# Ledger of designs, part 9: VH-VL binders against Exosome complex component rrp40 (rrp40)

Target 1, 240 residues: Exosome complex component rrp40 (rrp40), of Schizosaccharomyces pombe (o13903)
Amino acid sequence: MAEVEEKGLLSYYFPGERIPDSIISQDGSIRLGPGLVFQKKDREEEIVVSKAGRLHQTGKNAMLIDSRTKRYIPATNDQVIGQIISRFAEGYRVDIGSAHIAQLNALAFENVTRKSRPNLNVGSLVYARVSLADRDMEPELECFDATTGKAAGYGELKNGYMITGLSLSHCRKLILPKNTLLQTLGSYIPFEIAVGMNGRVWVNSENLSTTVLICTAIRNCEFMSDEEQIKYCKDLIKKL

## First folded at step 23 (VH-VL)

Design z4 (from z2 with heavy chain Y100T)
Fold by OpenDDE, last read:
Structure z4 (fold): chain C 240 residues (1-240), chain A 120 residues (1-120), chain B 106 residues (1-106)
Amino acid sequence: as target 1 above (240 residues)
Amino acid sequence: DVQLVQSGAEVKKPGASVKVSCKASGYTFTSYYMHWVRQAPGQGLEWIGYINPSGGYTDYADSVKGRFTITTDKSTSTAYMELSSLRSEDTATYYCARKTRGEGYYFDYWGQGTTVTVSS
Amino acid sequence: DIVLTQSPATLSLSPGERATLSCRASQSVSYMNWYQQKPGKAPKRWIYDASNRATGVPARFSGSGSGTDYSLTINSLEAEDAATYYCQQYSSSPLTFGGGTKVEIK
């Protein structure tokens, strides 16, 4: 089992990750800022990341996650990763990182009827296409290809991790057919990936540790040259 | 002020068709779901269908599926319901109802109703 | 389909009395709503999401419940409260209404 190097201050964290005890002062009260929450697991309290970003210490026993998330402006035909925030009779409200919450009709899936519609839960992730974007309207989403009517990868994203707060430019690079980082990673490790134009990326692999490592690589390689990316990946794989 | 104004009463024979209108005003028409609910004389309320804000998606109750069609005209902020292959059991007052976008999920505004009578 | 059963079908009470209307769902639901309808008029939003009074609804009205069991209570009945009250679930399609409870004031 690849020993995941313990993250510290200024490291990038993903939602659900625990802040290591080594960086948490055991003396006195800790003040949690944005992106951090107390969670009780097996009668023990731990600090868990609720938003993706870098861990900063803002004072004595005070920490926060700096997500620096730029607001996504929906555009028609953009593929996006959203999180279900509510469900109702007609469908779902979906957070896609824009100013407005998007709507996903329960029938906006391939070959779906009222009786066969997907049953998504609050908190579920969905890969969808923006079918309607208007400043005066809530964005509308669909989980099928506009041309073929097929799912084409759209739909619920089960398991895995979602990276948030990526630059839109980085996401645009990731969707290119020839992406050095993804190709290099894929040559060593099998994984699934969904890239949203809204600064979100979803990754799934054989185990959680591997998934996190891939996500970390995606985050860290944004400004690296192709050569640097390759080297980075090679070094990363050695840790597995 | 939000208003939903429906077309007038209709009397039709079985097998005939009728189109009921619901003109919306006082809000952004294309931002809200529009539903239709009917009420037979002396009976309770029955949901019969909806159309989403963009007009791209509709759904219907099994009792009217294949016979009723809901549409919208964005230019006039009007929702329509075409009732085809009318049956005596379709005799009812038909209401358009707007679904809220705020807190909760419910019908916040209703039309005044359109009575459709189907008689031989 | 989710079936909503309201009881009683008719409730006849005097002014000042307390009225309790029940709505039972065949399965657990979310977003239970209540509508008031007077004869010859369209329904009006009354209670939404189990316990929230719509704008303009008097304080004597309250809603409660969760899961499958919901109720609407009128603490002190007034003559103007005479109407039929319908519960409605918005958690699942098709949308469904209860059969209604007719409140009559003696």
Scores: ipSAE 0.877, ipTM 0.947, lowest interface PAE 0.6, mean pLDDT 93
Fold by ESMFold2, last read:
Structure z4 (fold): chain C 240 residues (1-240), chain A 120 residues (1-120), chain B 106 residues (1-106)
Amino acid sequence: as target 1 above (240 residues)
Amino acid sequence: DVQLVQSGAEVKKPGASVKVSCKASGYTFTSYYMHWVRQAPGQGLEWIGYINPSGGYTDYADSVKGRFTITTDKSTSTAYMELSSLRSEDTATYYCARKTRGEGYYFDYWGQGTTVTVSS
Amino acid sequence: DIVLTQSPATLSLSPGERATLSCRASQSVSYMNWYQQKPGKAPKRWIYDASNRATGVPARFSGSGSGTDYSLTINSLEAEDAATYYCQQYSSSPLTFGGGTKVEIK
């Protein structure tokens, strides 16, 4: 079963919560926007949330709370990563981060028969395509290509690690065939990746520590130039 | 505005086949699963199966599998249920029923029913 | 298959009385619905997800329950409530219905 990242960037925070040191840039001064304040305790300084909302990075060393953060809005043919919440008669209820829970029919897989139906557990991750998106209705998902009927990489995501809360623009860059970060990392480390248009990215590699490093790199690269990404990757590889 | 209008009553001999239609209007036909349920005279309700009109996949209760075929015609927004090798115990009223999307899992609209009588 | 056992089979009550209809499942269910059916008519959506009234259902109807035990209550029975009420589970395939409780007005 894949691991799910705890609170980080784009996670929802409430007033009084501390921002984990792990997501605070250690390079240069940090600028706090609306919804964040410094709180000093003895020799330590911490960043505390003052307004409810999602934590956004607005620059290399700048953060704020976005109190107007919207849910994922399903669009037909989006690739998404979902988490199984429960079963019902026709299949699974799946959380994709939208206003409504999605449904995934147990027959919506390549080569499914009654005997070969998948047995997805609550909490399992699935890579799926939005097959139906309507306002005010539960979206529907399918784990096959609409035209060919082939799995095409859809289905259960086993092992690995998922990060959440990535911007749509970042996710679109990650799916490009020649994404600088992924291409550079891939030349050093074998790994699998699934990118959801719902701001979720799943990575799997030889071991969890390497997988988490790759996920951290993906999250941190959004505002880097291509040259910065290449240098960042080389520095990461030295830490292995 | 949502309406499911079924074909008229049928009287059949044992061994024959029957095909019941369910014409949908007032909504996007391919966005909702269509189920079929039957009710023998004086009896309760028995679920037969469903079709996803968009993807075309169907599933059936094991108790009725093999003799029922559920299909759709997207161009006329019509669902069909065909029952072959009719027996006297198939005498019943057959209903089409639309599954909801987004407000729970239940049948929100039903056709008026089609009575099928199988007699020698 | 999940068997739904409704009781009583028939309730005969006077107007204004409180009616309680029971539905017991052979195993735990997460999605229990109720339908109203009058003679010669199709079933009609009534209660969904245990406790939610469908549109147009009078406030005197309420649903409750979880796990294996569910009920439908009519707080003050009216003549128009005479009908057969069926419970139905949507948790496992095949979908199954209870045998029905016929509500009669004396």
Scores: ipSAE 0.669, ipTM 0.855, lowest interface PAE 1.2, mean pLDDT 87
Fold by OpenDDE, last read:
Structure z4 (fold): chain C 240 residues (1-240), chain A 120 residues (1-120), chain B 106 residues (1-106)
Amino acid sequence: as target 1 above (240 residues)
Amino acid sequence: DVQLVQSGAEVKKPGASVKVSCKASGYTFTSYYMHWVRQAPGQGLEWIGYINPSGGYTDYADSVKGRFTITTDKSTSTAYMELSSLRSEDTATYYCARKTRGEGYYFDYWGQGTTVTVSS
Amino acid sequence: DIVLTQSPATLSLSPGERATLSCRASQSVSYMNWYQQKPGKAPKRWIYDASNRATGVPARFSGSGSGTDYSLTINSLEAEDAATYYCQQYSSSPLTFGGGTKVEIK
């Protein structure tokens, strides 16, 4: 009897499939993103997939199904947001939304030794730079600036929420020094942001509600004019 | 077929240096971690160090740190280990071992071993 | 460093008997492997991820365990099973091996 390998995080799910309880953190209320719904079956609440795609954890207690078919193709020096999928002696395997799982060596951090290496857990988010991209190799990541050797914002992304499935063009706009949306939001609310070229954005703010609102704004403003973005942000802030 | 072929036996004096080679074939050399493991006569296995696929990162056991250096030549698909400041306790058979790719975390292929004898 | 303690150091049994080899880790490990080594030969992967037999490993071999306690069992020993078996953890650096269990067939 072929032991049906239980699907886990980053597995592909079809509509109607149940998310295994083993993947669901019991530490609090689960927030379901796109592609996931709560269903009651025989007085038990279960999480069911509503859209085909890969299961992603976007926060401590947040999950979604990524149904977008466009795969990120790693390129050298790209900034990416990845999720740790496994830990082993040399480092980590990291999902960066590409066809291949990336590798992050435990020593690929600023001023790190074997004894002082960061302790990342499965499910942790990391902001990293693609140091090697080859069709025949697993992409390699580093968590420091290639020129200075400094962390420069690379490393573990603690707390916050990750947006997935953004267009690459939108991400490219977000990293520009003069971004109307981010500047406008920043003028009202302090927040941290990491933009990945792999269609992922991480945001952290003072509270979860604010973080979610900012994430929503980032997603919704992709096709808005500068004027529309400003207006949208002003209206959004009124809801806080 | 995957093969790891190591260089021949070496006899050295204390304080000398030796470079052992491990030539890989039958797979994409730059896609796998290469480890080195040694075994003293009549003793167990001891991990020595590794080099990552790109060759940019290495780590060593405390017993050899600062004395041993692992490198790779991608053009020849060969891993090297230079043993410097040799001591009598470095007398052992040295193995290169490939770590499997993917979700497996084990050594799937081993070289035949290189015996290094350090004697006065 | 994670210390792996194997017991017994030597196991002498007759053909057809059951052999149980133990490997205890000083702390919990996620990846435990077993290697078989015959005299004058390189080690061979034998059991990986605690309970999976490598290609070519007979069905009489089995692995089990989790956390800190692991075991390799040989049901109905054969003469060809005479070897030293090493456990190895791949969870943390530095990688470490157990001291080995030498299986001898009477």
Scores: ipSAE 0.898, ipTM 0.956, lowest interface PAE 0.5, mean pLDDT 93
Fold by ESMFold2, fold request of step 24:
Structure z4 (fold): chain C 240 residues (1-240), chain A 120 residues (1-120), chain B 106 residues (1-106)
Amino acid sequence: as target 1 above (240 residues)
Amino acid sequence: DVQLVQSGAEVKKPGASVKVSCKASGYTFTSYYMHWVRQAPGQGLEWIGYINPSGGYTDYADSVKGRFTITTDKSTSTAYMELSSLRSEDTATYYCARKTRGEGYYFDYWGQGTTVTVSS
Amino acid sequence: DIVLTQSPATLSLSPGERATLSCRASQSVSYMNWYQQKPGKAPKRWIYDASNRATGVPARFSGSGSGTDYSLTINSLEAEDAATYYCQQYSSSPLTFGGGTKVEIK
């Protein structure tokens, strides 16, 4: 079963929650936008949420809480990462971070028969395509390419580590065929990746330590230039 | 208004086949699974299977597997159920039923039923 | 297969009486529904997800239960409620129905 990251950027926070030090930049003074305040605790400063919403990074050293958008809005043909929450007669109920729980038919996989159906456990992660999205309806997911019927990378995500709360624009950059960060990292480190338009990214590599470093690089790259990304990858390799 | 209109009653001999139609109107046909359920005279309800009209995949109860074929024609918004090698115990009223989308898992609309009588 | 056992098979009551229809599952279910069927007619949606009334169902109907034991209650029976009521589970394939409870008005 893949590990799921604790709260980070784009996670939903409530008033009174603190922002983990692991998210806070060390490059200079942190600027806090609406929904975040400094508080002193035991002579240390910490950042605390003052307004419900999602944590956004608005610049290299700037953060705010966005209270306007609370959930992923499914769109047909989006690739998403979901987590199995229960079974029903036709398959699985899947959390994708949307207002409605999604459904994934047990037959919606490549080369499935009744006796060869997947048996996914609660908590398992799946990489899927939104096959049907409509307002006020449960979205439907499929783990195959709509045209070819082939898995095409969809299906259960075994092992690895998932991070959540990435911005849509960041995820769109990550799926580009020649993404600088991913190509540079891939030239040094073998890894698998799945990117969901629901702000979820899954990575799997040789070990958890390397996987977490890759995930950290992915989170940190949003505002880096291509040159900065290459330098960042070089520094990461030294940590391995 | 959502409506499911089924084809008329059929009288068949053992060994024949029957194909029952269910024409849908008032909604986007490909957005909803269509199920088939039968009811022998004086008996309860028996689930047969379903089709996802969008993806075309089907599933059937093991007890009826092998003789039923559920299909759709998207251009006419019509679901079909074909039963081959008819037996006298297949005498029943056959219903199409639409599965809900949204909250809950149940059949929200039913066709009026098609009576199939199998006798010599 | 999940077997649903309804009791009683027939329930004969006078108008105004409280009717309770039982549905017992052979194993735990999470999605239990009820349908009303009058003679010569198709079943109609009635109660879904154990306790939710479908649109147009009178407030005198209520559903309850969890796990293996479910019930449908009519708190003041009316003549128009005469019908057969079927429970149905949506938790496991194949979908199964109970044998029905026929409600008759004396």
Scores: ipSAE 0.673, ipTM 0.854, lowest interface PAE 1.3, mean pLDDT 88

